# Designs tried in a protein design chat: VH-VL binders against Phosphate-specific transport system accessory protein PhoU homolog 1. Part 34

Target 1, 219 residues: Phosphate-specific transport system accessory protein PhoU homolog 1, of Methanothermobacter thermautotrophicus (o27767)
Amino acid sequence: MEKKYPRILFRKRLKDLRKDMEEVSQKTLKTHKLAVDLLMEYDEEKKEKVIKNSRAIDDMVFNLERKAISLIAAEQPVAGDLRFIEACIKVGSHLKRIGYLAANIAEAAEKLKDEEIPRRPLEDLKHMSDFVQMMLSKGIYAFLDQNMEMARELRHDDDKVDDLFDQTLEHVTRSMFEDKESISYLVNLLFIARFLERVGDRAVSIADRTIFMITCEKP
Short names: E, the ipSAE of ESMFold2; O, the ipSAE of OpenDDE; V2, 0.75 times the mean of E and O plus 0.25 times the DockQ between their complexes.

## First folded at step 16 (VH-VL; framework fv_cixutumumab)

Design t1 (from o4 with heavy chain Y55F; at its last fold request DockQ between E and O 0.76; V2 from the best seeds 0.85)
Fold by OpenDDE, fold request of step 20:
Structure t1 (fold): chain C 219 residues (1-219), chain A 119 residues (1-119), chain B 108 residues (1-108)
Amino acid sequence: as target 1 above (219 residues)
Amino acid sequence: EVQLVQSGAEVKKPGSSVKVSCKASGYTFTDYTISWVRQAPGQGLEWMGWIEPIFGTANYAQKFQGRVTITADKSTSTAYMELSSLRSEDTAVYYCARGRYYPYAFDIWGKGTTVTVSS
Amino acid sequence: SSELTQDPAVSVALGQTVRITCQGDSLRNYYATWYQQKPGQAPILVIYGEDNRPSGIPDRFSGSSSGNTASLTITGAQAEDEADYYCNSRDTSGNHVVFGGGTKLTVL
């Protein structure tokens, strides 16, 4: 390794860590978007890409954690630097989980590709998925930009996701009641709704971690 | 310059052990994995295992489980691969490689260490 | 746990396009990584992920995937591209790394 002054090397390593966070964040956003798009128009190649990307995100997050822990062990950071590094680890964990949720959504969408989906439940999920995609983007950028105002909005957004979930549940169950033979595949709509809700929860968690990173307030 | 420097060629008898070293330089040793890959004469590449230097945890291919030991010394930025119960089939060039991007994407390779097992 | 298979040998005329394919069940879930190896030398990473090239690798090298296959494509083969090419990936369990058998590319 090059001989560098400790502070210069430390700054470089922090910058590299942030860059890694940006990269995995963008990959997660794109992967989630691909997954939810499968519900509207299924494509086998896109589904495969979602699966491979979810695994790639897992590897990227693990690499990030390795670097973060290596940095802590070597430099013994304190205060804001330590909180940032720790936040990177936790946010990375949320991104990894979101990647796998995206894969779950893709797999559920595959189960629906050859089925007739009622209009209203499909519209509900479209709205919910768009909203959750927005939340995820908001949470990620709140963290990357250290925007507390944006981060604080996510809890309110979470209430909206709950309402959308309840609406979706109502309309899906109504469809099930009208056609009992469709229950076997329509249940996948509920799975997708639940997965989306979980993605929303992770977005809120990212926002909470961001707030803690900045203010030291309990999330 | 980022590089991996390996120890010199080895000639061993069947039943003995060999320990090959791989010294890393030009980067933070603990930020990346080190894998060991061998190649018998005229044959393909074969993954043996890897180590997480920061954690000291190693993972091995099933074929070599119980016969190979991979270790890392953080103080010297050096990884080691020890293979025991050597047989003629273990004659090969042994490479160490740095894992980047993905753990199985090896972007930096050592020049290889020739290990010959002969009576 | 799982295997990756490659054609032992392929040929391409100078300036033409050639595709080297790797096949295996694990490739349904994981991206492949590609290496170039010339006689007496260590392997060189040429493609990783969906279609990423390390610095120094010519843009005539590209990667793709479909189903349980991954492919390395050389568009406009050069004489110096004559070499052995290996793919690797995680196995089906995701816990180990596996290599393909390698493909010898001859440039005619």
Scores: ipSAE 0.920, ipTM 0.956, lowest interface PAE 0.5, mean pLDDT 95
Fold by ESMFold2, fold request of step 20:
Structure t1 (fold): chain C 219 residues (1-219), chain A 119 residues (1-119), chain B 108 residues (1-108)
Amino acid sequence: as target 1 above (219 residues)
Amino acid sequence: EVQLVQSGAEVKKPGSSVKVSCKASGYTFTDYTISWVRQAPGQGLEWMGWIEPIFGTANYAQKFQGRVTITADKSTSTAYMELSSLRSEDTAVYYCARGRYYPYAFDIWGKGTTVTVSS
Amino acid sequence: SSELTQDPAVSVALGQTVRITCQGDSLRNYYATWYQQKPGQAPILVIYGEDNRPSGIPDRFSGSSSGNTASLTITGAQAEDEADYYCNSRDTSGNHVVFGGGTKLTVL
């Protein structure tokens, strides 16, 4: 396929794939937001929605991956077009994992719904969840808009997530030490912090894939 | 126009096999799964399995494991379902359907192929 | 169980609202998809996911779910809505697809 004379059908199929990526990405953002909101104010209907949305994202990614591979097999794209299609496959895999992490956060929040959470650990998790939500949004929009500058910023954001995780770990374990009878439910706060850290890691991976798509270079 | 065109009605004897075809047009055949769903007279819908045409990978419902074979021919954009060791209870309309949105969300259906198993 | 259970029949007066239900353990984890089938015809997709309506499906059709139950709602039933309605979803393993037994809707 010469770049001077692109096939109309091929360009249409690329636009359709991008549209699918946008849809899955937006659903993933919404689902993660719903999940972290459950920690602040639990709602059984929201929890059920997060769970089903995580599986819906998995099913959407299933189809998106096959469509991307089908496009490669049928059109044999080269250069930047091939890099974009490959990036869609890799980013789709990350979005699937983020959907399941959101479900894990929602399940952990359910286990905390009837407990009085110490103020400091709860404030830590609120701060961490807001920061990770921003990272996820930044990673997704860097990918969709092919914004290399925005993608590069996420490496520094990752350092901040690690710091927030360490701070949260310290305060939760201090609360456990002060009231050993609370350990069984407070461990769910550590799980949530770990899940959030993993979401942040996936956002960085999306940014790294975006940089590779644009430059053909390791991030 | 997206459509799935199925082969014509069949009358079969018990113990034989039947192979039904489903030709896709109006979209890229390898983009989506094709499922086979049957409906006995006066009965509900029953999923038999699907094919992922891009990989040639089939997934079968447990009830039909060992009796059903689902295949795809990319060169003709055609999926096939073969059911062996036919019994009278296999008398049904057999549909093919495309899995869009989710693999189990069937947005386009063939018109169905009637298979009658009788002596 | 992997089964999806639907009531065999429901009736609705013309212009009234009706709800058709689908129950199963897998519906705690997976959205149901809904199909309409008229006699002698192939099914058509009416609702998928949370409440997504494909192009060409009237806006009187909507979907919802809670617990292990999914529902299809028709808010101003018309004579043409008289049909069999099926739900499907993934089974509890997530590997296969299962249909409900179907619900015959009669519009009075």
Scores: ipSAE 0.831, ipTM 0.920, lowest interface PAE 0.8, mean pLDDT 91
ESMFold2, look of step 16: ipSAE 0.790; ipTM 0.904
ESMFold2 (binder alone), look of step 16: mean pLDDT 93; pTM 0.949
OpenDDE, look of step 16: ipSAE 0.884; ipTM 0.942
ESMFold2, look of step 17: ipSAE 0.801; ipTM 0.910
ESMFold2 (binder alone), look of step 17: mean pLDDT 92; pTM 0.949
OpenDDE, look of step 17: ipSAE 0.857; ipTM 0.929
ESMFold2, look of step 18: ipSAE 0.824; ipTM 0.919
ESMFold2 (binder alone), look of step 18: mean pLDDT 93; pTM 0.949
OpenDDE, look of step 18: ipSAE 0.831; ipTM 0.915
ESMFold2, look of step 19: ipSAE 0.615; ipTM 0.842
ESMFold2 (binder alone), look of step 19: mean pLDDT 92; pTM 0.947
OpenDDE, look of step 19: ipSAE 0.862; ipTM 0.930
ESMFold2, fold request of step 20: ipSAE 0.772, 0.721; ipTM 0.900, 0.880
ESMFold2 (binder alone), fold request of step 20: mean pLDDT 92, 93, 93; pTM 0.948, 0.948, 0.948
OpenDDE, fold request of step 20: ipSAE 0.919, 0.918; ipTM 0.957, 0.956

Design t2 (from o4 with heavy chain I54V; at its last read DockQ between E and O 0.86; V2 from the best seeds 0.87)
Fold by ESMFold2, last read:
Structure t2 (fold): chain C 219 residues (1-219), chain A 119 residues (1-119), chain B 108 residues (1-108)
Amino acid sequence: as target 1 above (219 residues)
Amino acid sequence: EVQLVQSGAEVKKPGSSVKVSCKASGYTFTDYTISWVRQAPGQGLEWMGWIEPVYGTANYAQKFQGRVTITADKSTSTAYMELSSLRSEDTAVYYCARGRYYPYAFDIWGKGTTVTVSS
Amino acid sequence: SSELTQDPAVSVALGQTVRITCQGDSLRNYYATWYQQKPGQAPILVIYGEDNRPSGIPDRFSGSSSGNTASLTITGAQAEDEADYYCNSRDTSGNHVVFGGGTKLTVL
């Protein structure tokens, strides 16, 4: 296709890429919310939706990456435009992994659906899931809005996730000590906590990429 | 506005090869996959493979592995499908299609190219 | 083993609701995409993802899935909806694409 108005067409293609990023980001945020909700109220249809959404996110990222590379090859962008396209590729990879982590959370929740979960570990995971959901939302909107203040805030949020994970480990291991017959299903609570911690790590990575896109400096 | 224009109908003898072209217009050719899908007379749709034009990387259905070659020419915005060792059962309409939302979600189709294999 | 299965034919009375199904093991993990094809024409995309309708597709078309089954629902079927309907998705490996065998919809 021959360019008639190169700067206008290039800006249109950047807007299209941004729209694709917005779509996959929103789907990832919704999918993670569905997954964490399953721990409190299991629903087989929601679980199936999380699984299929994780694969849909993978397919959307597949197309997004090719479009981003196509744009670089065709336009040879420089400076801020190149940094934005690179950020889309890197953030897309994180969103893909968050989608699969959400699927893992949903599968672990299914294994717990018929079990009596001790109150304290369940409360810990509720607190952790709420906090990680907020971190993911913050990371995504910081990226989409190019909000450096919001992105920098996430670095400190990660310390809270580590504290919540340690607290959850303490209470789960205490529950295992108190009731050895519960160990086989209680290990799924630890898996969920680890998956949540990894989602938090990915949210921080999205924020770091956002800061690099704006400043050219690693945070 | 966005369209895929395919080459014309072909009549081939068994054992020969056919090469069908698919020219993209109205969008950036390297942004999306192009799939090849065939339909024998009175029968259903059958996916043959796709090309990722930005990389030149092809993905083939197992049934056609070794007989099909899918390529892309970025300079002409054209994808090609070549099917070798033709048999009468290869008589079909051959479509190209763009994978936009997902690589397998085909939002734009060519009109099809009829390939007839006759002895 | 990665095939998608559709009933060969389905009928619906004008104005009634019809459901066309697509079944396969990969549909537990992958959304189906739905196409309409009229005689002598290329297919057109009707539904992708969970229930996404491309521009120009009437509101009466919707998609859903449960277990290994995906469904295309036409609410208030019209005469112009008479066509062949195909689903596709990824195969069980996730590497390739498969189509269902197609369903001929007849509007009575």
Scores: ipSAE 0.821, ipTM 0.919, lowest interface PAE 0.9, mean pLDDT 91
Fold by OpenDDE, fold request of step 20:
Structure t2 (fold): chain C 219 residues (1-219), chain A 119 residues (1-119), chain B 108 residues (1-108)
Amino acid sequence: as target 1 above (219 residues)
Amino acid sequence: EVQLVQSGAEVKKPGSSVKVSCKASGYTFTDYTISWVRQAPGQGLEWMGWIEPVYGTANYAQKFQGRVTITADKSTSTAYMELSSLRSEDTAVYYCARGRYYPYAFDIWGKGTTVTVSS
Amino acid sequence: SSELTQDPAVSVALGQTVRITCQGDSLRNYYATWYQQKPGQAPILVIYGEDNRPSGIPDRFSGSSSGNTASLTITGAQAEDEADYYCNSRDTSGNHVVFGGGTKLTVL
């Protein structure tokens, strides 16, 4: 590597780390959106893309972690710099998990592609997925922009996700009672609902990590 | 300039060992992986394994498990590949390559080291 | 653990389009990476991920995937594109890297 002043090199490495975070974040948002869109209109090519993207996100996060650890080992950062690097690692971990949840959603959607889905449960999941997509975007941008106000909203949003989950559960269960032969595939609606809830939880965790990164307050 | 510089050609007898070096420059050595890939004369590329220099942990292809050792020296930004119990079939050009984007996407390659195994 | 297969040889007329395909079970889950190799030289990365080109690689090179296949397409083949092309990816376990057998491209 070319000879540079330690502080200049350190700043460059932090900037590169942030850029990597931005890239994997955008890929995660796109991948999650593709996955939930499969529920409304299944497409095999999109499903394949979701799966491959989930694996790519995993690799990207691993590379990011490598760089973060490399930076810590080399520079011994402290205070806000250290908290930022640590946050990148933890947020990366959440993004990786979201990627795999997206893959799970895609696989569950595949199970429903040739089935008649009741209108009300489908509408519920559409609303829930849109809301969770919003939460994920909010959490990611709260972190990237270091926006504490945005980050603090996520806990309230999580309560709404819980309500949407309960509503979805009620309507799916009702459909199951009305047609017992449909239970075998309708259960995938509940799986999707649960996966969405988990994505919401990860968004909240990203927000909590952001708050800690900025204020040193326990999440 | 980012580059990988490998050690010179080797001539070895069957049953012996060879150790090839790969010195990295122009980038932070510990930020990326180093893989070893060989190519026998007139044949295709064969992945042997890689190392995470920051951790010092290596992963090997099953075919070479127990016979290959990949190491890295962070102080000199140099990776090493040692292959033991050499046989004629090990005659090949051995490349080191930097993993980027994905661990299996190799964007920088050394020029290769020719290893000849002959009685 | 898993294998990637390629046609040993393909040909293309100057200025025409050619597609080199890689097939394997791991390609259902992982993107392929493509390399160009000329005689006596080390491989050069030409395509990675969904359809990414490194700096310096002409835009006539593109990548695609479908099912258990990945493809490298050269739109408007040039004489200098004559070379061996290799694909690689993770194996089915995701723990190792595997290469295809390579495809020799002849430009006519």
Scores: ipSAE 0.919, ipTM 0.956, lowest interface PAE 0.5, mean pLDDT 95
ESMFold2, look of step 16: ipSAE 0.808; ipTM 0.913
ESMFold2 (binder alone), look of step 16: mean pLDDT 93; pTM 0.950
OpenDDE, look of step 16: ipSAE 0.865; ipTM 0.932
ESMFold2, look of step 17: ipSAE 0.726; ipTM 0.884
ESMFold2 (binder alone), look of step 17: mean pLDDT 92; pTM 0.946
OpenDDE, look of step 17: ipSAE 0.832; ipTM 0.920
ESMFold2, fold request of step 20: ipSAE 0.805, 0.772, 0.813; ipTM 0.912, 0.899, 0.914
ESMFold2 (binder alone), fold request of step 20: mean pLDDT 92, 93, 92; pTM 0.947, 0.949, 0.946
OpenDDE, fold request of step 20: ipSAE 0.918, 0.917; ipTM 0.955, 0.955
ESMFold2, last read: ipSAE 0.682, 0.628; ipTM 0.867, 0.851
ESMFold2 (binder alone), last read: mean pLDDT 93, 93, 93; pTM 0.949, 0.948, 0.948
OpenDDE, last read: ipSAE 0.914, 0.916, 0.919; ipTM 0.953, 0.955, 0.956

Design t3 (from o4 with heavy chain T28K Y55F; at its last look DockQ between E and O 0.67; V2 from the best seeds 0.00; counts 0 for: pae E 5.6 > 2)
Fold by OpenDDE, look of step 16:
Structure t3 (fold): chain C 219 residues (1-219), chain A 119 residues (1-119), chain B 108 residues (1-108)
Amino acid sequence: as target 1 above (219 residues)
Amino acid sequence: EVQLVQSGAEVKKPGSSVKVSCKASGYKFTDYTISWVRQAPGQGLEWMGWIEPIFGTANYAQKFQGRVTITADKSTSTAYMELSSLRSEDTAVYYCARGRYYPYAFDIWGKGTTVTVSS
Amino acid sequence: SSELTQDPAVSVALGQTVRITCQGDSLRNYYATWYQQKPGQAPILVIYGEDNRPSGIPDRFSGSSSGNTASLTITGAQAEDEADYYCNSRDTSGNHVVFGGGTKLTVL
């Protein structure tokens, strides 16, 4: 590509990178939503879609990283441009991990599909999953819109997720003592809870990276 | 306009090597992958390998491992495919293609290079 | 081993709907990509990912997937849709690309 207008071409490439970031972000949100939906109502087709989407996110993120590195190598960006490109790489990595966690949740949901699970643990996980979905959405949009106020909220949200995890752990543990035969599926519920907590952690990390991108300071 | 321009037709003897070039234009060469796909007369498409121009890393189909070499020159935005120990069954049209969205989704294709292997 | 299989030939009446199917173990983990190829021409990307069309591809082309299968559907086939259609995806290892054998579509 001939550089007839280097600055214009550079800006175009940044816009393209942002667009790619938006696309993979939306894919990740959708994939996580599909995975958590499986907890309440298992569907084999949706499970398969989560797996395929997780792989797609991996490919999309790798492509994004390639473009980002290409930009750095070719254009020698500085200041905000450089921070943005670097943030895209870091956020992409978090999105990739969230995709994998979504796949893990889907696989765990499959193991639960034929189990008679008490209502309480499922309700707790549903509530936690909804909250984590909200956090993920908030973190992603904070980054895309460069909204520091929104990004700062995620730290408080994380405390809530931790509390929800502790509650789930307590309830599941109690159930294990009451019915030893149910321990197998209860362990899977705990895995799901842990996966959700990890997704929440990634959302907070995305928010932190956003704040750094904008302020050059640790949040 | 985004396009891939390939080198001209080749006629080769069995046991020799052929090197086909693919010049990219209209986009940043290092932003996307380049794959090589061949098609024998009256047959289907066969993936040979791809390269990440920005990194210089290539990956090959098992069938061609050890016999094909894919390279990229960033300075000229050109990818190359070299196939050695040519056989009559290597007679085919060889395409280069740009990978986009997913690395195996090829959105831009060259017009193909005909390679004929004959005694 | 990872292979994609397609029916070698299908036919459709003008204005009718036809589905071309690709089957393989790798399709459980990866989306298929679909290409249209006319005689003497390079392939053209028509569908990728879940159900994405590149710009310039008519909306009568759509993609779907189920289990180890992927399908290209042409709703309201036109005469110009007569061509060979190929699917591809990553193989089971995820490290390589594999093509289906191709399907020759005849519009009657």
Scores: ipSAE 0.833, ipTM 0.918, lowest interface PAE 0.7, mean pLDDT 94
Fold by ESMFold2, look of step 16:
Structure t3 (fold): chain C 219 residues (1-219), chain A 119 residues (1-119), chain B 108 residues (1-108)
Amino acid sequence: as target 1 above (219 residues)
Amino acid sequence: EVQLVQSGAEVKKPGSSVKVSCKASGYKFTDYTISWVRQAPGQGLEWMGWIEPIFGTANYAQKFQGRVTITADKSTSTAYMELSSLRSEDTAVYYCARGRYYPYAFDIWGKGTTVTVSS
Amino acid sequence: SSELTQDPAVSVALGQTVRITCQGDSLRNYYATWYQQKPGQAPILVIYGEDNRPSGIPDRFSGSSSGNTASLTITGAQAEDEADYYCNSRDTSGNHVVFGGGTKLTVL
């Protein structure tokens, strides 16, 4: 019976999977940043870039999922290696959804491009977008570096996102009552706030998967 | 060393069929797609279809639907393209190429298989 | 049924800059990829994912896109750049691959 060198090829394929995860993670982080930047200064070319990138992220995740399934099927990994491969599949799904949320933010920003946004809602949205960008970055790097302490910090950040969303909702609705003719475009600020809150939720989910990958315990 | 090695040139009569092979080496065959692209003399590149070797799922350009069959044998790391009901217009070089869902790029190409359809 | 359109031929003087364009509605949603083909040879990938250059491709080759148009730019064109250039992408459904008709680049 012919014999191969055990585990050298498997470790190489696992390293390649990790590099694919790094690439899609970086593109997702960049794409979300581009989308939130459109809120402060709309640019049609940047909006088109966000849309193209979200499609690319979807394709990258599809490819990565097939590689992960192939590794499990062919190599019968156990313990920590299996948990890492499973985490790649789950985290990949979250990254894909973040890419779609970024595209939704960009589309909503386009609907606001010619409108003067009231100062208070704009400041709230900027604060929320900066915080969610930090959460996404922290979640991604906690996963890539397998940093449990960093992953655990994100659970506390989730409470902050809820508070920021409630604050934004209150100030946007107040602006709507103060000027009812603004309601038709100000609703897009609420959509953006909800999309940002969902990006934050996905960052927390990535952290939870990171903790499970390391410990095999509920976060 | 990643390679795609194709079968040799073919001379065929109208109405017959041809089957071209494409043997992959130097990488995990099931991690990538294999596309078939043809080029008639003096003309451009024309995508015929692809296969996902991991699942055996093929996707065909509408122009070739019903005439082309693309298959893969995982045990030999070999993809096949069979084109039936040959016509003189099918005279071309047939390439296999390795691809991914992203980027939509064919990064490794076979050398091509010349198929000549003549009476 | 989507199509990518390329000019059939362009010329450039040695050392000058040339753009080769590829147009199609699907390019609003999908990246373009560029290939170089010399007579009697298989195509070679020169730009992928819109603007990425594979290892071994000179940095005078670059890619860009705007709207429904993608471009391959060669700065400081050299005699060895004389070839046919093809773009490809997905069709508007994303289900199929489409190629442009090709552009013959002549370096004068």
Scores: ipSAE 0.216, ipTM 0.713, lowest interface PAE 5.6, mean pLDDT 88
ESMFold2 (binder alone), look of step 16: mean pLDDT 93; pTM 0.949

